# Designs tried in a protein design chat: VHH binders against Uncharacterized protein YDL144C. Part 4

Target 1, 356 residues: Uncharacterized protein YDL144C, of Saccharomyces cerevisiae (q07589)
Amino acid sequence: MSRILVIGAGGVGVITALSLWLKKESDVSLVVRSDYDRVLKHGYTIESCDYGRLEGWRPHHIYSSVEDAASAADNQGYNYIVVTTKNIIDGPVNSRVSNIIRPVLEKNKELHGPQLTTHILLVQNGIDIEKEIWAEFPREQYRYTVLSGIQLIGSTKIGSGHISQVGQDHLSCGAFDPQDAAAIQAANDFVRMYSNEGQNFVEFDPRVRYSRWKKLLYNAAINTSTALVGLDVPRCLEFGVNKKSTEIEVFHPAMREIIAIAASEGIIIEEEFITMFTEITRKKVFKPSMCVDCEKGQLMELEVILGNPIRIAKRNGVATPTLSILYNLLVLVQAKLKERKGLLKFDEKTATLVDE

## First folded at step 1 (VHH)

Design f03 (framework vhh_8fcz_2)
Fold by ESMFold2-Fast, scan of step 1:
Structure f03 (fold): chain B 356 residues (1-356), chain A 121 residues (1-121)
Amino acid sequence: as target 1 above (356 residues)
Amino acid sequence: QVQLVESGGGLVQPGGSLRLSCAASGFTFDDYAMNWVRQPPGKGLEWVSGISWNSGSITYADSVEGRFTIIRDNDKKMVYLQMTSLKTEDTAVYYCAKDRYEWLEGAFDIEGQGTQVTVSS
């Protein structure tokens, strides 16, 4: 059986572990941090539209840290590392994906050398999220692949050890490097192990970069704008000048800029998605994840959703006036959140940033 | 292999009614939200209506609210769009579209050839 380590015990991570556990084709380990004591003693309470109601559920293994999970591998190692945590590049150093997975990659290298290939599945938003892993772990020293997971499941942790899933469990899994045969095989194998016919939908993604740019039409325009103003999508649309300014002068221009950036690297996204994404969300009273994060005082996935696209645009000579204003204002919102968390210090006497 | 086959379009006078049908195959129909989108002559795609996998959530574009009704029959793997009080502005090719992700209904694919609705005298 494949040994799979799921890192991140939020709504997405717990349901990911549950789906793998229900299929009974893998040995599932979950890293649980803040809820560890509760889950160890009482398991999870899960209310799922796809999987039903479960009480006292736990995967095969539970660990309080990645380091403990790596140590407990007992010479077996992990075939897959599934990362479902938020990707906050500008956050604390220890929260960077490369630092989170490092104990597992080092342990697997020590125990197995070139015999074990570790498949790193990033179930995270954004573009260029895989490049940090390639940069930090030279392929001559580490044997691994990097896989993309796109999941918009509507799953939330509503209390300690309590998960509510109201949106379908839909996962799209593919290889970040479309020429990496081992990664393609690993993605197909993961799809097979994750699939629970009649309960979820999981598919192989043959066009990872296209899919990620396409999703950014929504994330870079709507998640960002709603996070900035603290409003749900329908309120943003209705409160605009003449009930039109938000879509015409904010959402649509931001989406067009994303299409232009994708086109600059040879990826064509259909213009029709601008209208479709705007209209489909018009009557759904919900706050996108970035808006919810900001309201809960959690750092936003700012760099992978706006920062990286804008950096690509600058390299390729693409103008991004709308994305750049959204980004620069959200940088200030992110700094406000960091200051409130004690991650950023401002000296009022000198009027300067300290410890930056 | 996802297949969506739209039918029921035709020529109708303003104020008339028409029912569109969509036959789905090649995927687990009960796992997806379904949408109707349309493309008027010389314009881009416009979302019309959506229905969740269990019919628990139904939404409409402002332009059709109160005039159109979306229905799904999971046993027959069918989606319908009942159109009433049709206007000249409703003239378009109508497509049935499967949501790719339930919680982000805007991510959907158009697989069928569509069905033409013409509202004129």
Scores: ipSAE 0.000, ipTM 0.213, lowest interface PAE 13.6, mean pLDDT 86

Design f04 (framework vhh_8fcz_2)
Fold by ESMFold2-Fast, scan of step 1:
Structure f04 (fold): chain B 356 residues (1-356), chain A 121 residues (1-121)
Amino acid sequence: as target 1 above (356 residues)
Amino acid sequence: QVQLVESGGGLVQPGGSLRLSCAASGFTFSSYWMNWVRQPPGKGLEWVSGINSGGSSTTYADSVEGRFTIIRDNDKKMVYLQMTSLKTEDTAVYYCARDEYYGSDLYFDYEGQGTQVTVSS
């Protein structure tokens, strides 16, 4: 049966591992960092709207690091690497997805050479996230495919070893390269192994780039704006001038700019999604993940949500006045977070950024 | 303007009891899971207990199970932590914490200022 390594033990990663484990068609390994000691001794406590309540749950294998998972003597390599961690391109080099997965790709190559193809499933926000993988791993040296996972799920780690899932488990899995037959087959196989009839919703995604641009209507307009101001979505909408300025002057213009960028590369997103995505959280008091990251002093997924879209826009001659203002202000917020973490230094005597 | 205000901490003898309170404002309290987390001197944050939005489900860390009880009152927008059989190891700053309704690998989307609990003679 397929050997699957899930990297990232947050709300998404743990539920991903649980769904695979419940199906009984894969050997599931999970990389658990901060909660490792708790999970090793007591397992997970899971309260899931789809899967019920579980206590003492563990996947088949747990490891404290990716390097440990790659080096495990009882594991002959992995058929799938599922990456559910934050994608912070401008963060520390060791946090880059290519560096996170490298020990597994090297070990798979050592153990199986050309006999094992590793399927890398990126369950992460953003656009162009697969390009780093293709750039860093020459296909002459490594056998792999890159798959897209778009998961809309309400799952939060509410304590050490404790997961609460309130929103339904919806996963769309497809190939980043729509012409890669091996990747298409691997995505369909993953959908089969992930599917738990009557408990979750999972489907093959034949239009990965469309789906990712569509999700960016929400992420690039609402996650970004809420992160900048530190407010939940309903407050942003109600606190606007005449209770209208936020959606009319900020959210909708940002969404229209995303639609224009997608259109510049041949992808048409229907205008009704602007209204739909504005309305789906109008009455739900929640802070999107980028807003929560910022408030907790964690680096934001800024580059994959705004940076990459804006770079595509510049190449294709698309104007992005609203996205560019949001991006440049959030670059300052990101720099503040980096300074607080000691990743960026400022010399107050010269009033300049310390360069190396 | 989310605000969580903890109270009820203090100095108690081992084996004693305390009731912590958390007053929430600025959000739809009944829509969120609520948690108690603590930070012992010189250590990181440790999750203690959680209660679902409706109050029908509660969970506890193994170290406090059977000794602590989490309760909520949605009408008053309050979360309580009833602590009994207190040990010196329970000495910590206790925080009331709201989780994120939608998926995130962060523990909590908001924490209060905390209330100090000291268990000693």
Scores: ipSAE 0.000, ipTM 0.140, lowest interface PAE 11.5, mean pLDDT 85

Design f05 (framework vhh_8fcz_2)
Fold by ESMFold2-Fast, scan of step 1:
Structure f05 (fold): chain B 356 residues (1-356), chain A 120 residues (1-120)
Amino acid sequence: as target 1 above (356 residues)
Amino acid sequence: QVQLVESGGGLVQPGGSLRLSCAASGFTFSNYAMNWVRQPPGKGLEWVSGISGSGGSTTYADSVEGRFTIIRDNDKKMVYLQMTSLKTEDTAVYYCARTYWFDTSGYDYEGQGTQVTVSS
């Protein structure tokens, strides 16, 4: 059986572990941090639109840290590492995805060497999120693949050990490198192990970079704008000048810039998605995850949603006036959040940032 | 693999009725909210109506509320749009679309479309 380590015990991570558990084709380990004692003793309470109500549910193994999970791999190693945490590359160094997964990759290499390939599935937003993995773990030293997971689930942790899922579990899984045959096979194998017919939907994604650029039409225009102003999507649309300025002057220009960046690297995104994404959210009182993160005082996935797209645009000579304004204002919002968390220090006597 | 095939469009007089059908394949149909969206000539896409995976909840654009009804048959993997009291403004290509929910909003797949023309 495949040994799978799920890192991140939020709504997405817990439901991911549950789906794999219910299929009975994998040995499932979950890293649980703040809720560890509660879950170890009482299990999870789950209210799922797909899987029903469960009380006292636990995966096969629960660990309080990635380091503990790596050390307790029963000499078998992990075939898959599923990362469901936020990807905040401008946050604390120890929270970087490469640093989170490092203990598992090192232990798998130490115990199994070339006999075990570790498949790293990033269930996270953004573009170029696989680059730090390839940079930090040279392929001549480590045996692994990197897989993309695009999850369209509405699942929230509403209390200690309590998960509420009210949106359908839909996962698209594919290989970041479309020429990596091992990654393609691993993605197809994950789809098979995750699939629970009649309860969820999971499909192989043959065009990972296309799918990620397409999702960025929404994330780079709407998640960003709502996070900046602290409003749900319908309020952003209705409060605009003549109930039109937000979509015409902010959302649509930002989306067109994303389309232009994707096109600069040979990926064509249908322009019809601009109005489709705007219209589907018009009547749904919904705050995207970046807006929710900002309201909770949590750092935003700023660099993977705006920073990386803008860097690609600059390399390829694509103008990004709308995305750049959104990005530079959100850099200030992110700095405010960092200062409030003690991650950034400002000296009011000299009126300067304290460099450390 | 995933397919959405629309049908039932045509030419109809103002005040008339049409029923559009969408046949789904390649996915677990009952797990998805389904939508009808339309694109009038020379205009952008307009969301028309949505129905939950179970069929227990429906929602409509203000412009079609009371005139259109969205229905699904999960056993047949079909979603329908019953259109009544049609207006010239309803002239558009109509698409069947699967819905994203919550943390990601938008359509994750659309069909090929079916043309509806309301004209004398």
Scores: ipSAE 0.000, ipTM 0.163, lowest interface PAE 17.1, mean pLDDT 86

Design f06 (framework vhh_8fcz_2)
Fold by ESMFold2-Fast, scan of step 1:
Parts: sequence; structure tokens; C-alpha cells
Structure f06 (fold): chain B 356 residues (1-356), chain A 121 residues (1-121)
Amino acid sequence: as target 1 above (356 residues)
Amino acid sequence: QVQLVESGGGLVQPGGSLRLSCAASGFTFSSYSMNWVRQPPGKGLEWVSGISSSGSYITYADSVEGRFTIIRDNDKKMVYLQMTSLKTEDTAVYYCAREGFYDTLEYFDYEGQGTQVTVSS
């Protein structure tokens, strides 16, 4: 039976663990941090459009930290590590994905050596998110694959131990390296274990990089702009000059720049998606995740959504005037959030940044 | 495999009416919001209307509000678009679209070939 560790107990992570648990083909462990004591005593209350109402639900195992999950007395290693946390690469070093998963990956290697291949599934936004894993864990020392999860799901934690899911769970799972046969097999195996016929929709993704660039049409243009101004999508569209300037001069140019960057890598994204992604929330009072993060004083997924695309553009000679302005302004917003959290300090007497 | 099969399009004169139908299969229809989107000749996709999984929440584009009605039948796994007072600018290929979410992000995933609506004299 596959042993699966889900890291991140937000709306996405909890529903991920629930779907795997319901299928009865895996042993499911969940890392629960802030809600650990509540969930340990009372389980989860889940209100799901796919799975119904559950009270007192728990996966097979719950741990308060990744280190505890790795060190558990009966831990025989993990076949899959599913990472559903925010990917904030400009945040604290200990919050980097490679550092988060390291205790589990090291323990798997110690317990099973070359006999166990660990499949790392990143259910996170952005482009080039797998490259940190490849750089930090040399393949001659570690046996693993890296998988992409794009999870289309409207699931929110509305209280301690309380999850509300209003949009159907749709997961696309594939291999970051399209030539890695083991990763392709692992992705197909995960699709099988995750699938609950008649309740969710899950599919193998044969074009991971295409899917991620396509998703960035929305994330790099709309998540970013809304986060910068603190407005929901309909307000951004309606408040524009003549109710048109936001889409014509901000959203659409940013999306076209993403399309141009993808094209520089040989990936063609249909231009119809510019209109589609602009229209999908035009009449829904909705704040994208980056806007919500900023509003709650949480660091944004800035580097994986804008930083990495812009770096690729620079390497390939693609101009990014709109994305670059959005990025550099959001760098200041991110710095403001870091200052408020005590992650950087400004000396007002000398007018100098202390902790760079 | 998700399938959405649109029907009911055709040629109609300005001021006329048409009813579009969409038959869904391959997913739990009652758990998913449904939308109609259209693509006029030489233009991009335009969102037309949306209906929640239960049918309790309905939205329309300003250009069609008061003229179009979206309806769903979860038992039959059908979504409909009743179009009245049709205008030349309503000429488009109409697609039935399944709405997806990522975190709180909504987008459209559609599998049908669409149904052509032509409004001309």
C-alpha cells in the first residue's frame, strides 16, 4: 500500500488527504501545524461539494511537523510527498520547499536506500518550481522523481479544523521531466490512487510546462494586479478608465508577455485564453489568493509567479515591460509585509535597510 | 473523459429566439458550476452566463441580461441557454463550459465543438 505524506493543511491539503483516504489504496499522513491540537482532539469538520459532510474526520496519521512525520516510531518511509504549501522562495530559508521536505527525503534514503524512489508532488503555483529540488538533491545521492500537481479546487479553511469546498476537485498530475519514465509512471499511479469515480475529476497531464504557463496567464496578470491594489477582480475591471483600461492596458499586455515567454521555449498558448481568463471572474466578487495573502499580512508567491517568468524572459531576449513594473512594485509590497513580520528591518535614523 | 455536447444552434432573424442545449457526461454534474461562452467571428471568447451547481445563483453578461436565461437540470445532466430578442452581434459559436477552481480561482474547461448561432436578415 503506498504511504503518502501530505504537507500543508489548508483547504487544498485537507481535501487532498481526504480523497486519498476515501479511495482506500494508500496510507495517508497529514502535517497539521496551527490546527494540530484542535484536529487531534476533534478531527476535521468538512463540508464538501464532492464528498459530502464529515464530522470528526482524520487521515490515518497526523503530525504537528514534517520532522515529526519523518521521525515517527513506525515510519517505514514515504512513497509520495505531496506539498500543498505556498511556495515563497524569497521568504525565510527554513520555509524553502527543499528544506521543508529534506527530513522526509533523508529518512526515506536512510530506511530504504536505493530500493525506494520517493515521488515529490508539488501542488503549487508557478514556473520552475521543480528546479530547486533538482539543484538541492543530487540524483547520485537521492532516488526521487518530481511531479506537478495543478489542483483546480475551491476549498477554504473557514475555521480551526473546518474546511469548506464549493468547487469540484480537479487535479492534473504529470511529470516535470517529460523524459523521466519513472516520474510518468508515478504520476499515473497517483491519478489512480486519487481518483474517486463520480466524486472528483483527476487526469494525467502530458504537458506540464504548457499547463503551468497557461495558468500563469491568470496568476501573473490578475493575482498580481489585484494584490497590488487590494481590490477584487470585478472592481479592478469596473474602476478602470472607461471600464476598459485595466483589461486592455494591464491584464491583456501582461498575459501577452507570458504567451511570448512561453513561445520563446517552444510552447504555444492559444490567444483565446486571454479573453477567457479575463471574463471568468468579471461578474464574481472574488479576490485571488495573492490578494488575500497580502490582505492577511502573509507573504506572496511573488518569485514563482513573476520573478521566474521574468528571469526566463531575460535569458531568452523577451521584453516584459508590463510584468516587470508589476514585479518591481510587488517587491516593495512584499518588503512591507516582511518588515511588518520582523523579517527585515529599516533604521529610520540612518534611512538604511539593516537586514537585506 | 469529460464530454460536453452542444446543440440547438442555427440561423435566426433579428428579434428571434433559439434554445441551446448542452449534454454533460464523464463527471459529477450536480457538483459543478456551468457556463455558456461564445466566440464571434474574428473575435476572442466572451463569457455569456453562469449557473451554480445547485442552480440557486445565476449571472449574466451585461450584453445579454434580460434577453437570455440559463437553466440546468441536474437529473438529466443538462444545461440550457434560452435566447430571446436576438441581435446581429449575438452571432457566434456558443460553447458549454465546465467551471474549475484553483484555490479560489475560477476558469473554464470545455470539451464540446460548440454550436453555431447566426443572426441575420
Scores: ipSAE 0.011, ipTM 0.265, lowest interface PAE 9.5, mean pLDDT 86

Design f07 (framework vhh_8fcz_2)
Fold by ESMFold2-Fast, scan of step 1:
Structure f07 (fold): chain B 356 residues (1-356), chain A 121 residues (1-121)
Amino acid sequence: as target 1 above (356 residues)
Amino acid sequence: QVQLVESGGGLVQPGGSLRLSCAASGFTFSDYYMNWVRQPPGKGLEWVSGISGSGGDTTYADSVEGRFTIIRDNDKKMVYLQMTSLKTEDTAVYYCAKGPLYYDEWSFDYEGQGTQVTVSS
């Protein structure tokens, strides 16, 4: 049986672990931090549109840290690491994905050398999220692949050890390197192990970078704008000058810039999606994830959604006037959140940022 | 895996009516928002209408509100678009599309060849 470690015990991570556990084709471990004591004693209460109501549910193994999970692998290691945490690359250094997974990769290298390949599945937003892993873990020293997970799921932690899922789980899983045969096989194997016929929808993604750039049409234009102003999508559209300025001068230009950046890499995204993405959201009263994060005082996935696209644009000579304004204003919002959390300090007497 | 098969298009005179059908398979139909989108000649894709998984919430583009009605039959795994008072501007290829869930990021796929609607005298 494949040994799978799920890191992140929010709504997405818990349902991911549940789906794998229900299929009975893997040994499932879950890293639970703030809820560890409650879950250890009472398990999870789950209300799922796909899987029904469960009381006292636990995966096969629960750990309070990645280090404990790595140590407790009993010399067998993990075949898959599924990362469902937010990717905040400008946040605390210990929260970086490469630092989170490091204990597992080091332990697998120590115990197994080239005998065990670890498949790292990133169920996270953004572009170039795999690059820090390749940079931090040289392929000559570590045996692993990196997989992309794009998940649509309405799952929320509504209390300690209590998960509510209201929308069907849809997961697209593929290889970041389309030429890596081992990664392609691992993605197909994960799809098979994750699939629960009639309960969820899961598919292999043959064009990971295309899918991620396409999703950024929405994330880089609409998630960002709504987060900046603290409004849902229909309010952004209706409150604009003549009920048109938001879509014409903010959303559409930002989307066109993403299309231009993707094209600079040889990836073509059809112009029709600009109009479609704007219109279909016009009457859906909801706040995208970045807007919700900001309202909860949580750091935003700013760098993987805007920072990395803009760096690619600069490298390839693509102009990004709209994305750059959104990015630089959201950098200030992110700094305000960091200051409130004690992650940066400002000296009002000297009117300067304290470099600590 | 997901299959959406559109039908019911044709040639009609202005002021006429048509009912488009979409047969869905490969997913739990009642959990997903379903949409109709169209592509008029020489224009980009235009969203037309959407319906929630339960059928309890429907939305329409301003250009079709009051003239079009979206309905679904979850037992038959069908979504329909009842079009009345058709205008020449409604001429387009119509596509059925599985929509987003209630929360968060959104993506959209077209299935089949769509169904052609031509409104002319």
Scores: ipSAE 0.000, ipTM 0.235, lowest interface PAE 12.2, mean pLDDT 86

Design f08 (framework vhh_8fcz_2)
Fold by ESMFold2-Fast, scan of step 1:
Structure f08 (fold): chain B 356 residues (1-356), chain A 122 residues (1-122)
Amino acid sequence: as target 1 above (356 residues)
Amino acid sequence: QVQLVESGGGLVQPGGSLRLSCAASGFTFSSYAMNWVRQPPGKGLEWVSGIYWSGGSTTYADSVEGRFTIIRDNDKKMVYLQMTSLKTEDTAVYYCARVEEYGTYDLPMDVEGQGTQVTVSS
């Protein structure tokens, strides 16, 4: 039975653990931080459009930290680490994905590296999110693969130990390295263990980098713009000059820049998706995740959605005037959020940033 | 196609009560969370209340907590907003909204109805 550790007990992480638990083909551990005491005593209350209403639910194991989960591995280690936390690479060092998973990778190596391959599934937005893991964990010392999870699900933690899921649980899982046979096999195995016939939709993704660039058409143009101005998508579209300037001068140029960057890597995304992504949200009053994060005072997934695409563009000679303006303004928004959290300090008497 | 029809608005005095109704069609009502949102004159949309697909959990904006109650009847495909202790600042067009799955936001909303006007004045 595969041993799976889910890190992140938000809406996505809890539903991920539930789906795996319901299939009964894996031993499921969940890292629960702020809700640990409540979940330990009462379990989760879950209202799911796919899985029904559950009271007092918990996975096979719950831990208050990744370190505790690693220590409790009982010589078996973990076959999969599923990371559902936000990827904020410019945030606190200890919150970086490589540092979060390190205790598990060290424990698996200690238990017997050649026999244990750890499959790291990143259920996170962005491009080049796997590169930090490859850079921090030399393949000569660690046995692992890195898998991509793209989750199209509306699942929210609405209170302590309380999850609400709307819309079908849809997961696309594939290998970041398309030539890594072990990663491809691990992704297919995860799809099988996650699949619950008649309840969810899960598929193997043979083109991970294509899928991630395609999703960035929406995230890099619309999540970013709405976060910057604090407006929902229909307001951004209606409030534009002649009800056209936002889509013509901001959204569409940003999307075309993403298409050009993907093309510079040999990945073709049809321009039809520009219209599709703009129209699908035109009459739906909602704020994308990055906009909600700003309003809650939480740091944005800025670097994986804009920073990394722009760095790729610079290497490949692709111009990014629209994405660069959005990025540099959102860097200031991110700094404002960091200052509010005490992660950044400014001395008003000297008018200088305190470098520490 | 998805259709939401709001009703029950009207003119009411401060401190009064009113019950709004929303009739849903074109989707599996019992599988979706529902929200009430409002738009005061000259202002943007403001989220008011939410009820999850089962009816087992409700949430409210701070401005209405303790005064408004959201209820649903899955058999009749209806969602209601019971409003009490109404204030002048509650004056707005009220809309019901289906929570749509899209994957780029935790709880997106679809505001397709024409709304129902609530006016609180003496």
Scores: ipSAE 0.000, ipTM 0.172, lowest interface PAE 12.7, mean pLDDT 85

Design f09 (framework vhh_8fcz_2)
Fold by ESMFold2-Fast, scan of step 1:
Structure f09 (fold): chain B 356 residues (1-356), chain A 120 residues (1-120)
Amino acid sequence: as target 1 above (356 residues)
Amino acid sequence: QVQLVESGGGLVQPGGSLRLSCAASGFTFSSYEMNWVRQPPGKGLEWVSGISSSGSTITYADSVEGRFTIIRDNDKKMVYLQMTSLKTEDTAVYYCAKWRGELTYSFDYEGQGTQVTVSS
């Protein structure tokens, strides 16, 4: 039985653990931080459009830290590390994905060496998110693969130990390196263990980079815009000039710029997805994840959703007027959040940013 | 073979104190979460307290919060339960339990247990 460690107990992480647990083909561990005490005593309350209402639910194991989970795996190890935390590359160094998973990779290397290949599944938004893992963990020293998990899911933690899922659990799982046979096999195995017929939809993704660019049509245009203004999608659309300016002059131009950047890498995304992604939430009163993060005072996945796409655009000579305006305004929003958290300091006497 | 040996139980009057001990062997103690569970007369098993492998995370059942303290000593491979302000409802057989690898509400309490009776 595969041992799977899920890191991140937000809406995505808890539903991921639930789906694996319901299938009964893996041993599931979940890292739960602030909710640990409540979950240990009472379990999770889950309200899911796919899985129904569950009360008192727990995975096979819960740990309060990644370090505790790594220690507990002394002789068993972990076959999969599923990372569902926000990928905030401009945040604190200790919150970097590579630093979060390091205790598990070090323990697996120390105790299991060549006998255990660790499959790192990044269930996170954005582009180029796998590159940090490859850079930080030399393949000569660590035996691992990196897998992409793309979810089109609406799942939020609405209280301690309380998850609400209102969008279908649809997971696409594939290999970041399409030539890595071990990664391809690991992705297919994960799909099998995750699949719950009649309740979710999960598929092997043969074109990871295409799928990630395609999802960025939504994330880079709509998550970003809603985060700036603190409004749900229907309000953004209705409040626009003549009920048209938001989709015509903000959402659609941003999406077209993403399509142009993908095309500069040889990846073609059909324009029909512009209208599809605009319409899927038009009448659903919900705030996308970046908007929710901003309202909760949490840092946004800004760099992986806008920063990296814009850097690719600049390298390839693609103009990004709409994405760049969104990015630069959200950099200010991110800085405001960092200042409030004590991660950024401004000296009012000199009117300057205190660096380092 | 995993062995958990509980001790420290006995008869005590309401308001009294007892310290339970659990001696562990046969596994890498420092790698596992340890728990105390109890079985009152005529009732099923009730979880009492848990402590993570490193000792960084400690949790208690609401009925014992503020009265009981769980402690672990990884060097000695020991888990303790310091009980104060004991009530008649605390009467039970107490078991030391290693995380079993089942659902979180299931525990491996392989020890013989230690009887705690709170009565005047």
Scores: ipSAE 0.000, ipTM 0.082, lowest interface PAE 24.8, mean pLDDT 85

Design f10 (framework vhh_8fcz_2)
Fold by ESMFold2-Fast, scan of step 1:
Structure f10 (fold): chain B 356 residues (1-356), chain A 121 residues (1-121)
Amino acid sequence: as target 1 above (356 residues)
Amino acid sequence: QVQLVESGGGLVQPGGSLRLSCAASGFTFEDYGMNWVRQPPGKGLEWVSGISWDSGSTTYADSVEGRFTIIRDNDKKMVYLQMTSLKTEDTAVYYCAKDHLYSEFGYTDYEGQGTQVTVSS
């Protein structure tokens, strides 16, 4: 049985662990932080459109930290590390994905050396999210692969230890490096272990970078715009000038810029996806995750959704007027969130930033 | 525009009962889970109870389990919190809060003014 560690116990992480647990083909460990005491005592209450209603549910193992999970790995280690946490590059250094997974990779290396390959599955938004891992963990010292997980799921926490899943569990899993045969095999193996026929939809993704650019049509245009204005998607669309300016002057231009950046790398995204992503939540009162993060006072996944795309655009000579305006205004929103959290300090007497 | 109007609070003796009401408007009420959250004097927001869109699922904070019951009426667009065996620790402003679809958190937007519950002799 594969030993799988899921890091992140939000709506996505808990449902990920549940799907793996229900299949009964893996040993599932979940890192639960804020809800640890409640979950340890009462388990999870889950209302799922795919998996039904569960009370007192627990995965095989629960840990309060990644360090504790790593220490409990014994001589078997972990075959998969599934990261479902937010990827906030400009946040605290200890929250970076490479630092989050380091205790597990170090322990696996210590216990197994070249005998165990660890498969790191990033179920996170954005582009170039795998590059930090390749840079931080030299392949001659660590044996691992990096896998992409793209979730199209509607899952939220409606109370301590309580998950409500309204949107179908739809996971696309593939290899970030399309030439890495071991990563391709690991992704296919994960798809088989995750699949619960008749309950979820999970598929192998043969075109990871294409899929990530495609999802950025929604994330870079709609998550960003809604976060900036604090409105759900239908309100953004209806409140526009003549009920058209938001989609025509903001969403569609941002999406076209993403398409142009992808094209600069040789990746063609079909124009019909502009319409599809504009329409997908037009009549659903839905606040995308970045908008919700802002409202909860949580840092946004700004760099992986806008920063990295804009840097690629600059390297490849692609103009990004709409994305750049959204990015620079959201940098100010991110700074406001950092200031509220004590991560950024402003001196009103001198009118200057004290810390960077 | 989303509106949530809480009512039913007041002063009660320890061991007493109260029923809070929340009238919702400006959204498709039957599509969303609803929550009660409270803010005790000098403290932050504390989640109390949640109910799914179809009343099929209810959950409660450990501190109120067995004493409070959350109910909804989709036809009337109402959420209720029936409180029994009230304790001084239940003293707080109570808010009604709507879930956001596809969002990773326990509770979100409370649009109302809240209703004050005071439990004392």
Scores: ipSAE 0.000, ipTM 0.148, lowest interface PAE 11.2, mean pLDDT 86

